# Miniprotein binders against a7ua95r516to809: the designs that were tried, part 11

Target 1, 294 residues: a7ua95r516to809
Amino acid sequence: ASLSLLSISDLVPDLQFIFFWMSNAIEILYFIQQKSPAYMQTIELMDDKAGSKESLLSATISANEEAMTILEEVIMYTFQQCVYYITKTLYVVLPGLLDCNPFGTEPSSEQCRRAAGVCVCAVCVMPEAVRRVVSVFQTTSDLLQQYQVHSEIQSQMFAYLFFFTNVSLFNQLIDKGPARGWFQRSRVLQIQASVKILLDWAKGAGHNHLAQKFFAKFCSTVTILASPPQQLSQMSWKALCAEHPSLKPVQLHRILTQYQLMAELGPLPIWQPSSEDEAYIYRTVDLLESFENH

## First folded at step 3 (miniprotein)

Design J7
Fold by ESMFold2-Fast, scan of step 3:
Structure J7 (fold): chain B 294 residues (1-294), chain A 105 residues (1-105)
Amino acid sequence: as target 1 above (294 residues)
Amino acid sequence: SEEVKKLIEEAKKLLEKGDPESLLKALLLAAIAVAIAIRNNDPELLIEALKVLAEVAIKLGNKEALELVLILARLALKLAEEHGSEEAKRVAEEVIKRVEEALRQ
């Protein structure tokens, strides 16, 4: 069985084991950090022969330093393993977010989940595709709470998961968007609504600040695509860049160019850079975001 | 290692002495031994350190230390099951039961 094809529910037993290891290593690390200084000071204050006292102190310091290094390695390894398996499941379910319709009449339908088709509906509900992504985040949150993982580590994990989600969605939209029709206004509004469901979940889970920070690039992209062409054409290049600081100039230019070509009202000139602006734009070399463990 | 075994032996000596300061020192030394045992995937060393931690936490009356020992004992049980060690499994289960009883009091 391929882990990238498994649902998050299928991975729960393996994830529970890894979270258990991580949580225990973190607890031991913090315990040693809190108690070690007082104990070492007590040994140092002993009125004893140098050999006996120094042997115990040396052994304690050496063992403490080794234990701290080893625990940090175990925490990092188990953290990376959790992230690896969770992001593999996210990679499979994320494309569905770009094809589903939150306004669909049958949000749990199989056709809505990963199909290219759109389910038309007047009511706003959570589509199956969005539910699958939320399920991954919720299961992660549940495991972190079940094993009482410290808040700093919880924040680090969600920071990475949001970062991965943002980069994955951005790259798919830029790379495949025009061919898939995702730049059409009706599709952009559906994508925006689906993303809002994810952001609302993050707010409810206590991760609003992380979501705002790490989803900025994809949110800026969707905001631009949802903006009227007339509004965009009234802005200078400097003003456009200032409104969307999370986007590199070359990324912003590509988005605007693709949006112009894919507009339902036909290709409208949104904005044309000066020769100096063009030189600046084309000096930025990376169009797509890159990330490890994709 | 020999140095880790010396730390466990010193922890046992401090446990016998039984005053609060000695018990805190014993808890720290045993916790360091547990960390090394986890890294080396050494269930025998982990169990030896856990026994000392359990005795110390019970004598000290510290609920936080008892909770830590409970977590570590469950990890030891999992490692014992993976290695097929019946003795390690039995000891881990005994420590879990004893610590849970202490937490109820």
Scores: ipSAE 0.013, ipTM 0.413, lowest interface PAE 8.1, mean pLDDT 75

Design J8
Fold by ESMFold2-Fast, scan of step 3:
Structure J8 (fold): chain B 294 residues (1-294), chain A 105 residues (1-105)
Amino acid sequence: as target 1 above (294 residues)
Amino acid sequence: SEEVKKLIEEAKKLLEKGDPESLKKALFLAALAVIIAIENNDPELLIEALKVLAEVAIKLGNKRALEAVLLLARAALLLAEEHGSEEAKRVAEEVIKRVEEALRQ
């Protein structure tokens, strides 16, 4: 079956097969890990010829190591296959998240909450673009639960999916952003609200710590762009870097430079890094985030 | 290999004893033997190990053990098909059927 343009729902039967294999391999691995010490002890206590006991013990140790390696490779392979197909689906739906309007569905009688600068209305319905992203995460969670995959593997999978999502969104916003109006306050507030929906889903699913960790770079970027330009121009370079440790200096500098070009608030001081700060920026050359970077 | 034969022999002895503790040890040894036989592409040892593994899992009646055996049996089937061992394929198919039946109980 072709997986090039399929939705997450279309992939479920194939993913079920891969999750089934992964789950069972994990259970076999844990079973062997739990039972191996007890069996080794039983061999040690056997009243048999020394050569027979030592030979069996040696064979068991060797076999255990080989079996562990094979099972770990199977688990890793199936895990990578699941991640591959899920992230391929995410890649298709993620751009929509940056270009949707979560406030467009609000009735006039709604009340709003604010959290970390994000306004979320009480009766706001999830936009279709955000729903598609959430559906990928929810389907993944459902499959992990259906096959009773161990919690450590579940956490590892969502860590990877959140990492991928963060890198993809950050790269799209930074690489394509200013020229297409992505840095405008209205659009940034829409993006911030959409991201809040994803973070709320992650919290409800028990993955709040992973979401906070792996979305840090994108969240910092959106927070900066949602801040009034005047407020940013009053901060020192070191204070800005300290507040946004997830951003590389050159990434922060680019964001600030582009944001200042879009400022519509009177005459503001043009922010410039010191000589020391410039040296630091020149030591950090990559603007786009890659999978190899934290 | 000689080490796999020893694992199978000990697993058969524990299976014959039949008590729950011996069956758990037999499951561990038979599973290791199947995994190594698959890696070494040894259809004769694979057939022998897989038969022991199936009997042990069915006697134990543990759902997770049966599911694990089903995974190993399917891996064995794929290997047997690829290498053209009709006997290994038949044994793997029989084990899959027996384990699926046990899981329905």
Scores: ipSAE 0.007, ipTM 0.326, lowest interface PAE 8.8, mean pLDDT 73

Design J9
Fold by ESMFold2-Fast, scan of step 3:
Structure J9 (fold): chain B 294 residues (1-294), chain A 105 residues (1-105)
Amino acid sequence: as target 1 above (294 residues)
Amino acid sequence: SEEVKKLIEEAKKLLEKGDPESLYKALALAAMAVLIAIENNDPELLIEALKVLAEVAIKLGNKEALEIVLFLARVALRLAEEHGSEEAKRVAEEVIKRVEEALRQ
């Protein structure tokens, strides 16, 4: 299927199978971790004449280690596969969030199912571009709940999905923003409103702490660009760095340069980099974020 | 292989004891044996381990044990189909049938 036709719904059968495998592997891992050590202790307490106890203990330890390794590999593999398919879908829908106008959009019949002339879809009040992104997160949440995946694994998955979303949105805005007019004040306010809908979803889903951690860079960027000229021009470079610690010097400098152009402000002396940071504002290789978490 | 056979024999002894603690230990040992047999593509060992695993889960009768065994049997079925072991396929299908019937009750 082409990228323009890619849908989270098209991947659900494959994702259901992968989540099924992952959930069951986790349950088996937990079960063996709980029961096998107790049995090993039972073997050790046995009074045995001919070393059959040592042979049994050795066999149990070896088998336990091999089974744990197999299960851990299955869990890791299935987790990576889920992340791969979900992020591939996110990559296609995320740019639409940057070009969305939530203030003027009304739900279409395509977004909302109708019965007897009324909208049946709960997300029909949300712009289509935002709804597409939220649908990916909601479907992921639904599948994790359907297959009763442990909460720690759920948290790791959303941590990565939010990390991916933040990097994708930040890189799109910084790299393509000037050419697409995304730094214009009216566009920034639209982006801010759209992002708020996404963050509100995350809060409602119980992932507020993860959203705070992983959206910090993109949120800082949007917050700076949406700031009134009077407020922003009164802040020193040092104050801006302190308020937005997630931004690298080159990133902050690029954002402020775009803000200056957009707001028709005076020259860069308004936001002079500290002497310590001056060398780092020229590190263009650090401008865009890597998709590597570590 | 020999080490895993010892685990299967111990699982059988624990199954014979029949108390809940022994049955859970038997389930863990048999599950480990199934996973190792799958990894090593050993259909004979897989058949023996699956039979013990099914008996343990049925005696335990709880949903958690039955779900574990159903999952392992389904994985075993796919492996047997891929490697052309008709006997392992038959045994896995029988285990799936018995466990699904127990889950419905």
Scores: ipSAE 0.015, ipTM 0.422, lowest interface PAE 6.4, mean pLDDT 77

Design K1
Fold by ESMFold2-Fast, scan of step 3:
Structure K1 (fold): chain B 294 residues (1-294), chain A 101 residues (1-101)
Amino acid sequence: as target 1 above (294 residues)
Amino acid sequence: GDEELKKQIEELLLLAIEYIRQGNYDEAIKAAAEALELALKSDDPELIRLAAALLLLIAKFSGNPEVLELVIRVLEEAYQKTGDEELKKLIEIAKLLLEEL
């Protein structure tokens, strides 16, 4: 087959089908949950002249429980299929975010320089790579809204997508970053700006809390790497662990080591691991994150 | 009255779900189709959509092409009566499911 990057647009017809099924199953489930108690109360209030009232009530409860189980299975299956297709597309477009420059091309940079004396700001242009990632999230949001999927399911969907994005970006930065120069200060600032575009999108979409929770590890990494040398050198190992609890000792050590190399610090700041943490620093088995949520 | 009609529709929808549990898709389809007919008379778009969606779900659980063909016909009649684009989407989904079989 021809090598083509799967766009989210290519999956929209399949996703529409799956989201529609999920939405309808959720509606039927809620109908049963809402109406079943009233119906059972109606049975309970009936005259039991035939001697079958208790049997009818018991049968109705069992039937509703089985129907709910089947509907829950349909909801879970369709949810898993949506997550699978969306994350598969997302995985293809995410590496581009680490290689793009949101500060724009030469013409855009020149316009910003002219204004800098007044505004003291940098103009950020959404690179195509960032736009592709945002498009995946936006299309997902549009489909969830179009099919009026319950807000709790929407939250679970974005929790999974943000978790997946966080793990993918973190692993790529930590594992491949040194060879690709991603730890260079100019690259880190570009990555930080690109991540801010994603976080701003999430905030605008009503998912700020989820984004803060599930991007914590990657955000901590970028925050540390973007810190001024004078600020970071004054922080102790314990202070960094306290501010960045999502980072494992081996991960924090790797980040600080890369920071020292790229910042050409000298004399080196003292980031002494705790005695409890020291054993984990020299083992790489816990360096990369698992895509298993739990 | 309208309230009594809505209760009948709700009872038929629950009965259809009970038939799904029993694997009795023929009776499930009949109950859901009757609920749809009553929903069309009640002029309640939500109940119409809910009954139509349940018909599609029953057809999928049955795995039977003949049941899917029956459901497609029932939904097409409902669409002709209402002009509701949501019903047209259900018909499209049913046709895709039939192609899978």
Scores: ipSAE 0.015, ipTM 0.382, lowest interface PAE 7.0, mean pLDDT 75

Design K2
Fold by ESMFold2-Fast, scan of step 3:
Structure K2 (fold): chain B 294 residues (1-294), chain A 101 residues (1-101)
Amino acid sequence: as target 1 above (294 residues)
Amino acid sequence: GDEELKKQIRELLFLALEYIKQGNYDEAIKAAAEALELALKSDDPELIRAAALLLLAIAKLSGNPEVLELVIRVLEEAYQKTGDEELKLLIELAKYLLEEL
């Protein structure tokens, strides 16, 4: 039962109904918006022999506004329901992305086989954890295309899903990363490679700009952790903040402090912010990012 | 009771959506029309509007002028019973869709 609840494919029938309603509501809204100006103009050009013109115009405006309001509420509700079910599935599969190894190990290489003159090796292509996340995005894309949902709504959907993924991964890395060993260089490089697979998928799907925009915080974090200590020590606090504007000062300070404590790197260069930078850091108290409640 | 009636209406609306998914517009219309009739009996404006919108959506998807004419008649009857300006707008939209076929 639990595996079915973790799979996007089990939610497809429910999502199809919601996407169907959303698509039809959008089309009806567009139709009202397209026809309303022409109809209003027709009323305005009408001969007013019984004083009915103003009453009809007023009634049409009122009815049109009410219909648009209800359709907008239906669109917002169905959009929110889609986001709820999809992000619920994402939340379950995302932690696996931080723990998988896309480079493989010697045991994974041993699972490759030659068949008909071709080397067949499923385990060397994409980690299962990454595949599960990509499957959620691909299924969403497929449903949006199947129901011919307008490109603007598609963009809004993926903007929210990328935002959610970024916040979820960032919060897990900051909150649980040190205890899980995720701040160690070898793990960071694996995380970076796994994230690249997601970004490559987004680029192929036509969402490169959204992915770059909404994954900025997590990508900045991984980039810092993957940077040589010597390079980081040579930068001023102002330069680091300018290069990583998506990170709050307290978040950046926490990341750099944890990086300096990594045993895997041996003796690390000492890095400390200036007095002005320390005051700036201590003006912020929140380490974790808040989720959108939409 | 009233809550049981509203539950039956929602079940009919979901059944209509299932028929739409199957491409069975004939059964979808029957389910949605029954939902509207029960919604009128419940005097719940939100359920009446939901059933009316679904009927219009089914008619549009069918692409059949006879279906649009049927839906227009059903919605006109509902409007006469409720006086709801929302239904009047849907009737006008259905007439515009019919003119474009």
Scores: ipSAE 0.005, ipTM 0.276, lowest interface PAE 10.6, mean pLDDT 74

Design K3
Fold by ESMFold2-Fast, scan of step 3:
Structure K3 (fold): chain B 294 residues (1-294), chain A 101 residues (1-101)
Amino acid sequence: as target 1 above (294 residues)
Amino acid sequence: GDEELKKQIEELLILAYEYILQGNYDEAIKAAAEALELALKSDDPRLIRVAAMLLLVIAKRSGNPEVLELVIRVLEEAYQKTGDEELKKLIEFAKILLEEL
């Protein structure tokens, strides 16, 4: 592994070439899809010339199916290459988002209470770590636009990138959070502000619906950890499960346990899991998220 | 060696791409066709298919039936040398494009 931080700008020449190929393959595929019904209709309307009509229909179907298969393979290959290069860059820059401070100093509980009537996120400075993540998303958006990639493929690309980002951030926070102090209230508020910058970018780029869907788990985690003790202690386990359906019981239990420790609420748990969830809570294999799409 | 040959093919594919951006399809075809010829010598199916696909892209962007007929001939020669059914699929698609011009 290298300690040097890869810049998205270093990958632009490689990405440009791959996006060029992907865009052209998609356009050709859509052209075949649009023209195939017209060809079939034209042949069906033709007078039968000693069995030529049936032969032409069979040949046209075969040719279209063969051409579509190779184009789909090219599209999948180039899409996977783009995703590989982009997520490799994201993987390097994402942990920095959990360690950065968009307020320039450590936020206090009193500062957050005083800012209740004023949006504290409006005064946030974009840390270098957040800027690097935003730059990856912005460069991807620019390349998709420059090469006129169909909107459906653009949506699939950002769905995967947001899914990858969500899993990476969630796993980092849950696995390394206790050792890094990330569950401390001041750190959680910094993480919340950084995530807000990322979500605001997504909204501005027209991907709000995808961001809301694919960041649900990490957003639920940060929301719980940032909740005031007075509010959170009044919610039952069942109510918390209902409010945060993206979290598995084992994940919710781990988050609440960390919250209880950081808020110094004492040794007796306020939140009581169901007896059915109890066995699942002890299954550590289900704690971290998989990078495989379900 | 094969490693040096692969680098030469890559440089020709990049050159063809630059010519496409300039709208210089005559030079783009020459560069892509040379890349295909070198790819055939390397006996690398992936590089052969990549060069073949780029020729098809050039022909489509040119909008010129004569260019598309030239590309079809070049791809047919590559198919005769390799027996690669994937190249035959590209040839069939090129013929469909020609009918629509």
Scores: ipSAE 0.000, ipTM 0.209, lowest interface PAE 13.4, mean pLDDT 74

Design K4
Fold by ESMFold2-Fast, scan of step 3:
Structure K4 (fold): chain B 294 residues (1-294), chain A 101 residues (1-101)
Amino acid sequence: as target 1 above (294 residues)
Amino acid sequence: GDEELKKQILELLALAWEYIKQGNYDEAIKAAAEALELALKSDDPELIRLAAILLLSIAKRSGNPEVLELVIRVLEEAYQKTGDEELKYLIEAAKMLLEEL
């Protein structure tokens, strides 16, 4: 079957087949792990007049170890295939989340203030772009439930999907955000509201702890950009780092610099690093995140 | 009778492992296939699955398309006789390996 990347729905038939294979491999692996001791006990209790008992035990252990290795490789392969196709779909739909307006109109200062306080306005509408991202997560959840995939594998899959989403959104915001106007306060509040919809979905799906862990970097970035200038100007570099441990020093410095530029603070920047702070900032030089981390 | 049959099956599986260690996949397949045939007669689902898994292991290690095709045919016959969904999974795994070659 040829794959279409227009929507997650186009991938469902192919994903169903891969999830079916993965689920069956997990079930067979579980069966071997549960039943292997019984076979070894049966062999051990056999009459060994021919002296073959030791060879049979060794053969059984080797066969079970080889079977488990093959099943683990099949599980890994099918898991990687699912992750590959799902993340390719996510990569296409995620940029839309940064450009959409969940408030349906230009936000007022009061609506912006409420959104900055982590509360979503009651008049918020789920934009098509956000709906597409939610649909990818929901379809994945539905398929995992349909094929009764073990809960640990479900958690691993959503951990990876949230990790991928976080890195993709963070890199796009840092790399393209200044040119796209995404660092403007009104836009940041719209982004924050859109991300809140994803986090609320994750909470409803039972993945709140994974979402909190893997979205930390992007959430910290949006929180800083949504902060009032007065709040940021009152914080020391040490305090800022302490509140945002998920950000590398160089990343935090870049975000603050872009915030200062967008806030039009002129020749008097809100925050100026000391010589010691400069040394600390440059402990890490990589601005963008790698998709290979974790 | 039943204990003697189980002993014969396990001896054939042990023989298949000796051939695998020697890199003699042709003889390994013959021994494992005979073990599967006897396991089917014993109607012991665990022994049937064990023999089937060993056949898949031999096919994977051989890297030979003819061996994979033979194993697929043998497993399909076993599936038709048992209706065991775990055998159906092993057949699909073997088909995937064949496509990768």
Scores: ipSAE 0.000, ipTM 0.229, lowest interface PAE 13.9, mean pLDDT 75

Design K5
Fold by ESMFold2-Fast, scan of step 3:
Structure K5 (fold): chain B 294 residues (1-294), chain A 101 residues (1-101)
Amino acid sequence: as target 1 above (294 residues)
Amino acid sequence: GDEELKKQIEELLKLAEEYIKQGNYDEAIKAAAEALELALKSDDPLLIRIAATLLLIIAKLSGNPEVLELVIRVLEEAYQKTGDEELKILIEAAKFLLERL
């Protein structure tokens, strides 16, 4: 594991090359697929003289299937390589998002106050830690556009990257958050603002639906932790489960326990799991998400 | 060794990409063909197929029948060396593209 910071810009030449391979392999695959039906139709319309038509048709079907298999293998390999290098970079920069303050620079603070709180985000500079994460996604988007990679492949790429980001941030917050003070209300509000910048980027890039789907777990966690005590204490366990279906009962229980500690609500439970969920929660030690999408 | 060989292949493939951006398909083909020759020495079937596919991609991007004919010859030499039936299919795909150009 490398402890040094990796910049996405250091990987751009390698990524450009891999995206070039993938894009052109996809183009050739679609060209062959598109032209192959016309060629086979021509063969089928031919007169069958001594079985030559059937032999030629069989040969062209086999040739097309083998060519497509090679191109699909190249596309899959290059896709996996892109995912590997991009997620390796993300893994290094993502923890910074949990520990930065998007509210607190001297120039932006003074200017935002004079603006009476209106257009605060329009004049505030993005924190460096958030900028590093956004730059990874933006560079990926730019490369996919530069090499005109098909929209379906672009969607698959961002689906995986958002999935990876969600799992990484959720696991870091749940596992390391208590020791690092990340569950303190002021820190949670900073995390919420930083995540909003990332989600706003995804919306602007045309990936809002994917972001909503794949960030659901981390967003639910931050939403609960940022909720006012009066509002959250009025919700039943069933209502919280219904509003946050992406969270497993054991995960929701851990989040609510941390919330009670930070809100100084004492040992009295506000939220009581159903007897079935309670049995599962106290039996299960499996809090963290897997990076494997099954 | 193998790592240095793969680095040389990567450098040649980047050189081919630079020539493509310049519209210099003759030099792009030479760089890609050299990458294929080194890939054959690495004895990595996937890397050989990737380099062979790049040659086909350059030929398609060029839109030039002469370039496609050159690529067919280069791929036929690679097929003779490897016996890889998948290279034969790339040759047939190139011939298919040439006929429809």
Scores: ipSAE 0.012, ipTM 0.382, lowest interface PAE 8.6, mean pLDDT 75

